VHH binders against UV-B-induced protein At3g17800, chloroplastic. Designs and how they scored, part 6

Target 1, 346 residues: UV-B-induced protein At3g17800, chloroplastic, of Arabidopsis thaliana (Mouse-ear cress) (q9lvj0)
Amino acid sequence: ASSASNDASSGSSPKPIAPLQLQSPAGQFLSQILVSHPHLVPAAVEQQLEQLQTDRDSQGQNKDSASVPGTDIVLYRRIAELKENERRRTLEEILYALVVQKFMEANVSLVPSVSPSSDPSGRVDTWPTKVEKLERLHSPEMYEMIHNHLALILGSRMGDLNSVAQISKLRVGQVYAASVMYGYFLKRVDQRFQLEKTMKILPGGSDESKTSVEQAEGTATYQAAVSSHPEVGAFAGGVSAKGFGSEIKPSRLRSYVMSFDAETLQRYATIRSREAVGIIEKHTEALFGKPEIVITPEGTVDSSKDEQIKISFGGMKRLVLEAVTFGSFLWDVESHVDARYHFVLN
Key: E = the ipSAE of ESMFold2; O = the ipSAE of ESMFold2 at other seeds; V2 = 0.75 times the mean of E and O plus 0.25 times the DockQ between their complexes.

## First folded at step 1 (VHH)

Design k01 (framework vhh_3k1k_2; at its last look DockQ between E and O 0.62; V2 from the best seeds 0.00; counts 0 for: pae O 2.1 > 2, grease 24.3 > 24.2)
Fold by ESMFold2 at other seeds, look of step 5:
Structure k01 (fold): chain B 346 residues (1-346), chain A 120 residues (1-120)
Amino acid sequence: as target 1 above (346 residues)
Amino acid sequence: QVQLVESGGALVQPGGSLRLSCAASGFTFSSYAMRWYRQAPGKEREWVAGISSSGGSTSYEDSVKGRFTISRDDARNTVYLQMNSLKPEDTAVYYCAAYKLGYWSRYDYWGQGTQVTVSS
């Protein structure tokens, strides 16, 4: 959909459906449809993808049909770069809108931007604490891995969700982003696992609980889980892989992941598109803010942000479950859109 | 794609002035701190100047303080290095760099450099 211009100077609305506000014409159009007619979002997205495809195809025709001298070539390349950047921004916002739609279909509200509330306790976690819908959105095997991830983050406080901690907002955002990445990875691997399990049904599908074909619990399982997410281990207080090895529950998906060679693990741990990476960063920044980056007197770079927030362990669990679910949905949405508008160029 | 393109390097006499530019594309320029580095032949690359992501804070290596000024124009996605009172020891390839600490990862991008030569 084409927008002639925006007529409103301010867009303040109470309780937005997602923390990241979309700025492109397509994003603003999809944001409106998400609120007014959410069942039409898939059709609206298809329309926007067709417009993107037409725009990209017209750029290819102009490049092939016109050859101009040096200064005209420089201007043409500059214009093409600007249009490509705009298509990328538009695509990112289409992908984000589709992730938001999947949360709406699941009847799960995204957490709003994290700020102190008027709550007497001073906690930032005023969002709903019921997580049962989030937990049901994943296969049993994927949920086993998510549970272990939560145990690494929350530690002994898995059973004490009412207690409150004062934690760096930057650190919470880092854990959130790492959990989004982990959910993306888990969904990718789980889809392969479920397909292979289904294809095995005819010869002997009752083998799912057999321990002799799955690797036993050990420190290697912990290393595989945390080595893909550099800040997850630091949030848990720097606990060693050996210290958690005996506390990490075995899972069939963990054993499946451990069966991959290093090349396969590296491929699966990589986010496929720049657009998906951009969504993760922008969504996390919408929740936790943008740190200011300064140059120290020694010439090094650092963040000058040291904000502390109060959050219950139940609130943290809700954030992490949302983050993993966001990553899982992002994998599905990326795959769905790539089939219709090819953009994954790894 | 991410791109940093330096320009403005030239041959200049001692005591002269030169303004370097670094045009950025492929990322949100206002989210990045910008830095200038330089490298003379056979020497290690050294930090010269830096400007915060907001533009409100600048820092300089001791030997250029008072002679060089870093600035940014976010509307043009460009960082500048104004170099005054140039000395032969300022001769080097000057590199532009962009840095952002993200929630998931660090982003550290570098340009290809522009040659500055101060005669003698």
Scores: ipSAE 0.302, ipTM 0.662, lowest interface PAE 2.1, mean pLDDT 78
Fold by ESMFold2, look of step 5:
Structure k01 (fold): chain B 346 residues (1-346), chain A 120 residues (1-120)
Amino acid sequence: as target 1 above (346 residues)
Amino acid sequence: QVQLVESGGALVQPGGSLRLSCAASGFTFSSYAMRWYRQAPGKEREWVAGISSSGGSTSYEDSVKGRFTISRDDARNTVYLQMNSLKPEDTAVYYCAAYKLGYWSRYDYWGQGTQVTVSS
């Protein structure tokens, strides 16, 4: 007998735990478990993945039957495409539910859908600007990279978080999606960096180190590329060492990333699965709406009529930190699920 | 696999009607604006009609206004072009196209085309 009780119907002010509403049977089931019995979500996910595996194996059996003479190949291909799309949607929603669970475990609420506010200021950012929980979720080395990312986005406004900007809602969504992709990339490289760092300091291990010259050359090349972007990179000027307590702390993760050749960097920067790409787009659409694509009377495409919104720099910082964290969790969740239900192509 | 497959092209007499269909697969159809283009022999491809991703806005090239109607059925992943009062100058290969502005990418897909011939 299930000991579960349905507490969701007893809530007096139920707000969605995430902006994206899940539509598949598995997604709706997991959404209910997330609310009522979050400790059961891992077991529920394993059960759903077993069902998904069985369905995929059954379709392989049907594929053999469709090759039999007299079968309508065109109709069978269409049916197979529909079932594959349903499995992909189901898998996406399982992955999303697991990402939401990680935010719940961290006691961080996802930002709700951005909509026009009745606030007197007209600002859309109704969410708390406290970000310390988000900042603590990442290794110190990863956070240094996240901070640089924030500095690139916010510029000199890092110290003026209460001020507001008027900006395209589409542009904010683009920054959010790019930040999700960046968080995915950072987690991927940080995992490798932390493992290699630990193995190099283990007692009894033999270490092979790169020379300092090689590291310095990589750093100089990266700094030159970044410095050509005056609002993006802040590596200008040296630090005067005349008795000041100024600390120069090179970013160890940045140096590690700079040691990658171009092929490795491109591979790590790529989202590995179509399902993860789909999650990024659907989650971003749930937050900011689907971009409206209109065809002008001249037959060209136009998106310049996108909504302008008012958002504080603190609100923007919170969005970017959430996006990076979402991407980081997505990497972990994708890897976890792939080990149990293989869907990522090498 | 992204596909746009046009159908419904035929030979018709002047004044006749045709309905073109474009079946889409391999992408989220409701996120895309849809367009029809045509290319007559010896001429450049020209835009004919477009419909927004939501379906709430349509637009037409001047020579087809009042005669052609674009519509979409998101449940069937299909865009249509109803062509009435056809003229010989409407003879062309008609192409379906899809465009999406995503938050991190832009996408532009094309079909293979369907032949429409208006002749006595």
Scores: ipSAE 0.284, ipTM 0.626, lowest interface PAE 2.1, mean pLDDT 78
Fold by ESMFold2-Fast, scan of step 1:
Order: structure tokens, then C-alpha cells, then sequence
Structure k01 (fold): chain B 346 residues (1-346), chain A 120 residues (1-120)
């Protein structure tokens, strides 16, 4: 009896390994390697980055050597713009392939699409509901903040994961995208925290009494982090107002973030590369679909055609944990690629 | 770098026709709804026409219905405004705008404008 949750009985075509289909020559090549020989992806990426560097250097030399009459300047600028867009798309797809490879190494399957199932339930959450692998991928300190993030989104439904809700698809996608950004932020902070912990230079040292005393301070830092992600605030509007202090627990990483000045916090909360921003957007759109925008006779934007989806709170938890993990992996791979390719930031 | 560049503005006599173009670069044009706005001296900016990202729906301000036509060419990353039966009241700077509702943010890009003057 095949159902939306039984992928083993789904038929002859396997589900894709990721929602975004790569279209550049490098992306298509890396997609093939991800399926056939995923252990070779890092080596294939190094080769593709070397090719991108060579092509970029060649373009710089050609620009310096060429002198063109003004009549052809428009064509020259258009060709240069197309090549820059092609390099950006190729780099985005390299970053995406590296993120997908990290999920494969973690033995976690990405949700391929959020679409109504063919069964009478109409539910979108046909993926596995067990999330223990996703929960174990993070440091204990980072997971404390992830738990609080989940508590803010799900509230009392943390104890009732089998309940189904009918929710705006746009809103769920916004929560997913915001959770990706949050995971990127958390990984960056956690990386710094782990380094300072190892070097024994953490602010105020380490003791267990300090953790309990700083609970209120950690809560304030979490609210600041949530405020930096407007889509999360929009989704959880009513939940925050009710107060969920008993579900929000002390966090070592939150206390650490409280030691940041405003400039440091703003830098850490910002996605550094335009390529990373592009990947977050394209991945979320591939997963949820693009909203159709209609302009009303009054000149206003009409999003009222947005689809309602049926999803369990366990399905929501799975999406949020995946999103946070995607963001954390994106920080890792962006840093790795930037160290080797030195791409333009923002 | 995101850019919207309007062109085609000119001085035209009443009853004349003019076609404005807006060339887009630096973003995926086909994913954006496109709009035209205008602003006359001493007046607020007003919406004129809009076209959906798919091109399947168009909408117009009442005073331009039947006279103006918005269209798009995704292969050329360009949106057009065909203006017929021009009136002195159509005199304004015309702005092109691109809009996309994303999952984390809204994208709203504007051009610098092109001057249309309708005068006898």
C-alpha cells in the first residue's frame, strides 16, 4: 500500500537528492558526481574552482589588451555582464553542490519539494519524521539555541508532533528561509565560541552557576537575533506575545552572543556573499515554488492566491531543523570556497 | 549590480504616440512583476500600468485604459509602455519598477525615470 510517506513503494523514479536542479555545465557535472561518486565531489569542486579562476584571469587579460571603438561599447558591456552572471551562477551551483554533499555525508536526505501528496490527506510532509540525525549534527551549545528557536516557532506543539495544521505555504517558506539565515548566523557564532573555549579566553570564564544566572540575558540576545530575521517574527507573532520562558532554556551560546558589541552582532547576522544569498533564495523557491504576483487594478500587490498546505508539527520541526542545518553548512562551504577563489562579497 | 534604465521619453504634440522602454539587468527579469509609474511637477508619484511575472495579466490606471499598453520581452529583459492618444495631462517623468515577493524579503527596484512632455 503505497502512501505519500512510503517512498520505497513510490515507483520506478527515485526522488531527487535536492530540490534545486543545477543548470550550469559545472553544476550538471557536479550533480552527476553527487549521484555516482559523492566522495569525489571535493576534488571535482577544486577542479571547477581552478577553471573559474583561469577564466576570470583570462577575462581580465582580454579587457586590458582590447581597445574598441565607442560604437561597440554597448555590446562589450553586455557580453561582460553575461559572463559575470555566468560566473556567479556557476559559483552558486558549486556552493549548492558542496552543501548537498555535506547532507549526504551526514546521511540526511533533503526534502525534495513541499507539494500536496496524491493521497486523500493532501499532506505535504511525506518525508521521514525522525530528526535525531539532524539534531546530532550540531555542537551542544549550538543545539541549545536551535531548541529555543524550535520552541519559539512551535510553542506548546513541541509535545504534539502528530497534530496537523493548515498553514499558508508562503508563511512556511518564509520560516524555512529565515531558519536557513539563522543557522548560518549560529554556525558562525559557534565556530568563534568553540575556538575561544579551546583557547580558554571566553568572556567571564566557564562555570555552571554563571549559566543559570545569565538566563534572562540569554533571552534578550535571542530576541535580538530573532528581530534580525523578520520572516521568523512574522510567523511567530502571536507565540512570542504569550511568553514561553518555561520552553526557552538557558544557552551558553546566547550568553556568549550577549558579549558582542552592536557592530560585531550586525556583521555576524549578515549573509556575507551575494552567491550565498542567491543560493538561499533559489533553494527555498525550488522547495516551495515561486509565489505568483498579481497587480490589482488599484496598483497594489495581491498575494491572496497563496496556497494553504496541510502539515504536521513533526513535519514543521523537520523543515526547520533541515533549514538551520542548510544554513550552517552554507557558512562552512562559503568560507572554504572564499579562501580558495576569493569571490566578491555582498 | 541591479539596474533599470528607461528610454524613449520625448516632447510630443497632443494626440501623438510614444513607446517607452525599460531595460533590466542584474536580476532574473522573468521572476519579477513590472510596473510603470509617473510623477508630474508638484504632484505625488502615481501608478500607471502593471504586468505580472508570467505576462499573463495586465492592469491599468483608469485615466490611461484604452490608450496605454504594457508588454514585456523576457528574452531581451525589457518592459515596454506603448502610449497612444497622448494628452497634456500625461506630461510627467515615467519610472519603471520591478517587484518580487520572496520567501525572506521583498525586492522593489526602481529606474531613474524618463521625461515625457505633451505640449502643443
Amino acid sequence: as target 1 above (346 residues)
Amino acid sequence: QVQLVESGGALVQPGGSLRLSCAASGFTFSSYAMRWYRQAPGKEREWVAGISSSGGSTSYEDSVKGRFTISRDDARNTVYLQMNSLKPEDTAVYYCAAYKLGYWSRYDYWGQGTQVTVSS
Scores: ipSAE 0.336, ipTM 0.575, lowest interface PAE 1.8, mean pLDDT 79
ESMFold2, look of step 2: ipSAE 0.273; ipTM 0.592
ESMFold2 (binder alone), look of step 2: mean pLDDT 86; pTM 0.875
ESMFold2 at other seeds, look of step 2: ipSAE 0.285; ipTM 0.629
ESMFold2 (binder alone), look of step 5: mean pLDDT 86; pTM 0.875

Design k02 (framework vhh_3k1k_2)
Fold by ESMFold2-Fast, scan of step 1:
Structure k02 (fold): chain B 346 residues (1-346), chain A 119 residues (1-119)
Amino acid sequence: as target 1 above (346 residues)
Amino acid sequence: QVQLVESGGALVQPGGSLRLSCAASGFPFSDYSMRWYRQAPGKEREWVAGISYSGDRTSYEDSVKGRFTISRDDARNTVYLQMNSLKPEDTAVYYCATEIYGSFYDDYWGQGTQVTVSS
């Protein structure tokens, strides 16, 4: 939390509009436009994508040249790797700028950092914890799933949002990242659901016993897909076939997800681009800092050095809703950019 | 399926000692870090101590350093909190928690164990 305290102590600029500082030339340009003329961000993004396309076309010509006798193939591959890394970084920052702009359009401020406050309480949640705007951004069907996700994370504390707890910063960061991925997944599912609802082609049940088996199978496949994909990471608060107490409510979107075959569920549960995965990781690291942990070869986590943060459950609810919304916006902007600059791989 | 059951809480006089136990089941205990938390009446839940999965690293809240010792017995799937030189300020319900990746709300299982330090 030294970065957040340093930002606060500098005092020379307004508080940041987002936790991740953009460093590429395109990112710095878009950051300036976000602050000065946010209405011009779409035009600025189009300009940056045209530049990326020009660079890609130039790379195509270089590849042909590299095949000529006398070309150093090893050197060519190294240069191509460096250029691909720069392209990926530029795309990540374009996606990030578009997500930040969507939050601005929604009149919702992103949490700039999760760090101990200078006030007597030492709490990290000095940001506004009002969530009404974030809750209204989602379809009713999508919000039913978000409510169940919150209930799985907070449990009985859904009724005690004013309570303050001392919680692992690492775990909060992991829940935040998982919630971003969940929001991305939910928006993708909701988009398909809304289309099929409008067209009157939503799936109907076959029989009740077959539906129960399919629901259990679909849930297991979803958990397996999430667990086995490194780019998706570990997921907390996923949709289960069995509800847990009165906190978990029936959901239209959950029933729809359970109608998916294994292949469709796996595809929808996967983050489509490396750039989107990268931005989820970088945004979370900018917000929480890099964890001081050891991950064993067995995949277990040693969190003995993990700092504890003081946060209200209302502050936790605010972070989770922001994370889900970030993921939702990420799906939208990734689709928008891919339509203009084809970068999502099969 | 994950269960943590705390025990060992009692009424003790200031300067006394207690050993708390937490019996774990439903997960590969030896692969996970373990933590103790406490909640005093009218106060927020407070982290007390942590121990790595291997047992070679421990960490403590400043107010309990030198007085409390966390340890683990992987053969028994149990984590312990040895509490020495108890103060009235240590009066709280003590909870055991495990490092469930991506989840923290259900790290506390059961009712905890009540420690009261009073003359």
Scores: ipSAE 0.000, ipTM 0.135, lowest interface PAE 18.0, mean pLDDT 75

Design k03 (framework vhh_3k1k_2)
Fold by ESMFold2-Fast, scan of step 1:
Structure k03 (fold): chain B 346 residues (1-346), chain A 121 residues (1-121)
Amino acid sequence: as target 1 above (346 residues)
Amino acid sequence: QVQLVESGGALVQPGGSLRLSCAASGFTFSEYAMRWYRQAPGKEREWVAGISGSGGYTSYEDSVKGRFTISRDDARNTVYLQMNSLKPEDTAVYYCAKDYLSGPYWEFDYWGQGTQVTVSS
């Protein structure tokens, strides 16, 4: 036992609630609320958005007067650019605070940093490896897609989560960022799927049986492609084509997505705001650090100086699940903020 | 389009030497960093060595430093891994990979079928 051992294992020092430290006045204020009263963050955000709207409205009034030619117009444009940059940074941090609050409400701790531990093992995955809470945050249909995403990343390694690998930190960071974007896409698709399921208007009209048939047909087509083209399995990082195919399970959302036209798919796969893109980049950089990238005189990228990290595949699964959850929360909070501040351009 | 073909794997006694080759096609080889990875039976794939596009920078996993040397021949579109003082724990399938920064963030490194190295008496 027991209580003393549990206290030691849970950590003796307070850990950061998130890897990115917020710097704007609004961000610092929201960070304080996240620590003291996280349930009040949505209300505090409403106040901050009202202040931003007032500033934007006053900027819009002054812009109407910018018909004056010459140096005055140039000065006005420079001031407008600085104000726009300040508003973008503030919006990024508001989105971040709302995502962090959603994790806190779900009782899930964000990984504070991916860096070598002082532990003799040198492992980076000192965070809790329990993923059940993260898995339960998604609809069953969405989790089928998340499972397939994990299978693409981990392959046969999904069966041996205790194994430790030494892998590129930069590569893990890229997988994390890609997984955030995938979670954003999946949440958007799942939201539409759940609505259409509830309204009984899923493709084919019969939601349960027809979706199942379409899913089975889509799965058969995908597996036929993998079986016919072993090279498809080769790009999965050394997982055999047969093993790769067996890891990918039928997915209701995949069948649904396959019914999309090219334009709908492109739209859903696109991160709508530059603020959301900015926060994905800043969050990933805060979590993994700036990459050790050297641009050669020839203009090529030299990653040979990249840091190698020791991480279990359970740790990798935890990072990927966190990333897709972060993306799903980002879609939710972006939509929430856009309804109030109207900052999405597309 | 992109193709990587590893060769040179063999059964070798402990303390022996072996040179692996990776022949590349379908891209401008001299513009990309190249890496070697290995995967032991029942273990995960691990990074072994890397070489920059210019050839001016090389890096190695700690357990192979001083024993392995990565090099490239841009005229032959080939990257090499010279392995000396081989140990039983070096037994693995060895894979060549084009630098992952050469592709989209969501795209995995392109991998060949690998070449088997067995260090046993």
Scores: ipSAE 0.000, ipTM 0.140, lowest interface PAE 15.6, mean pLDDT 75

Design k04 (framework vhh_3k1k_2)
Fold by ESMFold2-Fast, scan of step 1:
Structure k04 (fold): chain B 346 residues (1-346), chain A 122 residues (1-122)
Amino acid sequence: as target 1 above (346 residues)
Amino acid sequence: QVQLVESGGALVQPGGSLRLSCAASGFTVDSYAMRWYRQAPGKEREWVAGISWEGGSTSYEDSVKGRFTISRDDARNTVYLQMNSLKPEDTAVYYCARGYEDLFSSYYFDYWGQGTQVTVSS
């Protein structure tokens, strides 16, 4: 066989567009469209949502059917559970495909995996460090909050992005997941802010209390997510919003959030759908791998098997900006899909 | 430029019927998913019915399924909601909404009409 023939035969598949591989029939179809015909993704998603609606309507008709003529009730319940699980998986993968498409439209490549490279340095951050595009995707008001979030995570290392550290992989994954939830929260707040700004009905500056909202703002997203979705909290772990930076600069969105009552703040900080929570979990797991948690014979959790990764602070900034942007896009696509298919029950 | 104008709301006895109309201008309804929402006093705005832009597939909230029918007249650039077997709980202001321009549009850019009042009482 010739050298040219051997080279062609030895060709590898293109790198994945995103870390999570879609497994449902709809997900596989949308993955093919994302690669081959990206401009057809909106039409393909609309088609898949119409199919889900047809399936839901069909299930509604069958649910009222009499089970009297020899029907196995246990089998019927099992089939209904399976159909519900398939519906959830399909919706999760539709949401994921739409988020991936938003990254493609923004001309931003998702990090495919966080794992040690074959590079002699052993670093995980072999992806491009082009953060300017990610920074430009947000409103100026939203980016002020994103900058504060980066300052909390990186602290003084904001001025030292080329330095490399060995950091717990579990900890980086927790920060990533928390940052996705924060981005979702920020986009919800920003949408309301932009609407009120356009209508010229912003509440303006009010200083009812200088310190009372500070702690609630800093921990609201993580605490609300853990309370509403324990599975996300278990995966992410005990991330502290008071960490690496000690000074948060004033921002327009921060002042706006301070005008919220506790109920409104908690509602905005909560991920609305189980499907969106599922995508955050699956995406983070695909990116970082499953947490290496060992249960001792005494029933306590032992994370001593946690992997250490070698990453630059520029790489950390890139991951955090991607995570916030992912959450922002997730809010947009969840709202859009819910408007067409109506699956959010909160 | 984009406008949605609802009409057809009225006072109706329980068990009665009404047809609501939504006249669109500044865009073509056959190019967008179109929806009906309702808002009762003291309640949040609730989705009622939808019609897809491709193939005209329809979908409904469970409480109105079998009683309400959404339809589209592309020649008149109008969306309809046929309401049958009306119940007191159907009392609300009904809003016509244009679906998001693309799957990436935020809620902020969706267009809503002014609404039409439907009252179902004895």
Scores: ipSAE 0.000, ipTM 0.108, lowest interface PAE 19.2, mean pLDDT 73

Design k05 (framework vhh_3k1k_2)
Fold by ESMFold2-Fast, scan of step 1:
Structure k05 (fold): chain B 346 residues (1-346), chain A 119 residues (1-119)
Amino acid sequence: as target 1 above (346 residues)
Amino acid sequence: QVQLVESGGALVQPGGSLRLSCAASGFTFSNYYMRWYRQAPGKEREWVAGITGSGGSTSYEDSVKGRFTISRDDARNTVYLQMNSLKPEDTAVYYCAVYEGFELRYDYWGQGTQVTVSS
């Protein structure tokens, strides 16, 4: 019998529709539906959520039956813990499938991986850099904040998107993860803003006028929102205010966020479900790979082992817009699933 | 003038059925999550059922699953709660709310409609 060479599939693998490969039975089933019949994903998710609810209800019903034998109760609790971990993983993958389906509905392809291309340039940004669709997916108020976020990351390079930089892969991954979290935050704020706007109860009324003072305050609020994720936001925060002044515009959502007390702002800046946090981490890791941190014999972090990637500023803009949109979609699907299968703790 | 107006509350016998309606006005109804809540005298308000915007995914509190069905008619800006196999424990004032996701304090509430289940 003839066997294929291990090189037979080199460079000829089908492009995945998303960087994270789903592993649970439900996740694998939803992945098949995403490829064959993406319009059926909502119905398939309903079926999987019913199965999760049945499993949860069955576990609750049997809880007291194992309470008498000491050894059997330990085994029962271990089985319960494993089933809870299985349900959490399944729920994570349901959220992911719904986010991927929203990108497909928007006719936007997710970047499958951030890795050097096979061409002589070694560039990672071989994906389409056309961002118009991503820009049009957000409310006007939300996009004002997204534009300012891009201006802080790219600075003057907003006018020079064809230029290529060689930058830390770890830092780009951190900016991507921070931008996902920022998009989640912005969508949550935008939903509240749109509701209060419709109800005509916005703080300060419907005043859309902005001054230089309000612009300065809005920039401070934006910095506070970005700095709420200090573990991953270092790259964006490194850009000096002096370099972006003309690119930063007044924002209605920024003025609205300035009306929040510290408790409300902190609450909105927090990812609500463990499952959503898990998906942000797994998606970013699938896209960029695991971060490599090497400790030298002196106890110092060795940054020389940090992988450098070649990427255009247009490619970076595309990644940031995708990340913000991913976070926005994650809020939407988390709310959708919570309404169907209550899993977010108050 | 944003308003939520509940109707359909009545006195019914155990095992009976009732349909509640919530008419919404003054906002783009189809874009918002809608929920039904209930409150018995002297008790806290509790969530009963929820429905997402257009495309409709639904969720229910465990005590009403299989008995209650939430639905919406976006053309009429109306949410419905079909209640079957009613129990005395279902006696409460039922409220409709615009749900922002996870923040109940940012919901817009209606005035409620009384449902009484008695022998």
Scores: ipSAE 0.000, ipTM 0.247, lowest interface PAE 15.3, mean pLDDT 76

Design k06 (framework vhh_3k1k_2)
Fold by ESMFold2-Fast, scan of step 1:
Structure k06 (fold): chain B 346 residues (1-346), chain A 120 residues (1-120)
Amino acid sequence: as target 1 above (346 residues)
Amino acid sequence: QVQLVESGGALVQPGGSLRLSCAASGYTFSDYAMRWYRQAPGKEREWVAGISSYGGSTSYEDSVKGRFTISRDDARNTVYLQMNSLKPEDTAVYYCAAEPWLYGDSYDYWGQGTQVTVSS
């Protein structure tokens, strides 16, 4: 159950600053600060993390209390499960608020929802499609990888961003989620690259022509994503990916990644916390919704209710760049929160 | 411990329909994405359909799109696969798998499978 004490007036509600509505007490508090004083969100998070730590320490004490023998073991376990779920939801929403705050500091507005506009055209991309700020948020080395990722998704259409396509909403959501994961991975790798560059210990490598066209020699991240989540590979095999090899450029960060052993690459490719996974899922679901699937009385699927969206290739580029940036911010905030409230196991 | 139990497999004629169920236990079901896979004799295991842990976002292998529908009931810890317009090529053992959404990791557990045979 959820409670909303502050109702927006009909016809005057502005678009939300982010697609996911925060429900926990901490999340609702942070949402108010994001609107009024976003620069104070990090300090408010510190306060919320201190409260979570106090609650966690209190639960350790209560486990050994004289009151526990008076409580059914089954009831005790149920209470512990509810508290663990509540802590997980609170951590998810803290991570989300910090990511949203980073977008605000970058002066980049998150797309609030992917839904048909009030315009008769039904286009979903009513958001600004100019991407200069999103492109400049990343290191030059990281952006080389992002450019190649965009080239794989858009193919030859990278030169025709004004054209409109009709695309499955579900498939766009899958590409968005995959791009968030990719941004998380790229940021992690880029941080290591930048550190080794500063320390002057980067492997130089003899072969700058190493472009690797073998999919079997691809990154563990790419192969693991396709193997574990075939829907990602299915989308990549769609119309936009038919331009494979188009505008692919040499990448310093790719050469660096290819120097990793299999164990290191697999570790870096893994999302570290359940809370981060939960946020990727909830954010993507809030942004794209769930499709309505209708089964006719004859027992066939009514595809007239299947969500097809009309979007420009510029709108697609904007969504992918936002997703990659969301993932990169998620890595940063997860690392910062874990330093204060240890919740990441790997 | 995590346990997945598939049911609903049967012999059906081409053009028929069938509903598979997968009952899960031993983990927080709502936190996991659920997938259906199939394996025909002499072939590798093939992904068929997936449903996310939140909101019911669904995805399908191209050969089953428009014919199969995946759904879940979190209150009953069960995932379903509704199969319509069945073809002889759909003959396989169908497996349920639980995996964290968007993780590149291995699956928590595979069920024993349920046999679907499409034949006149």
Scores: ipSAE 0.000, ipTM 0.119, lowest interface PAE 16.4, mean pLDDT 74

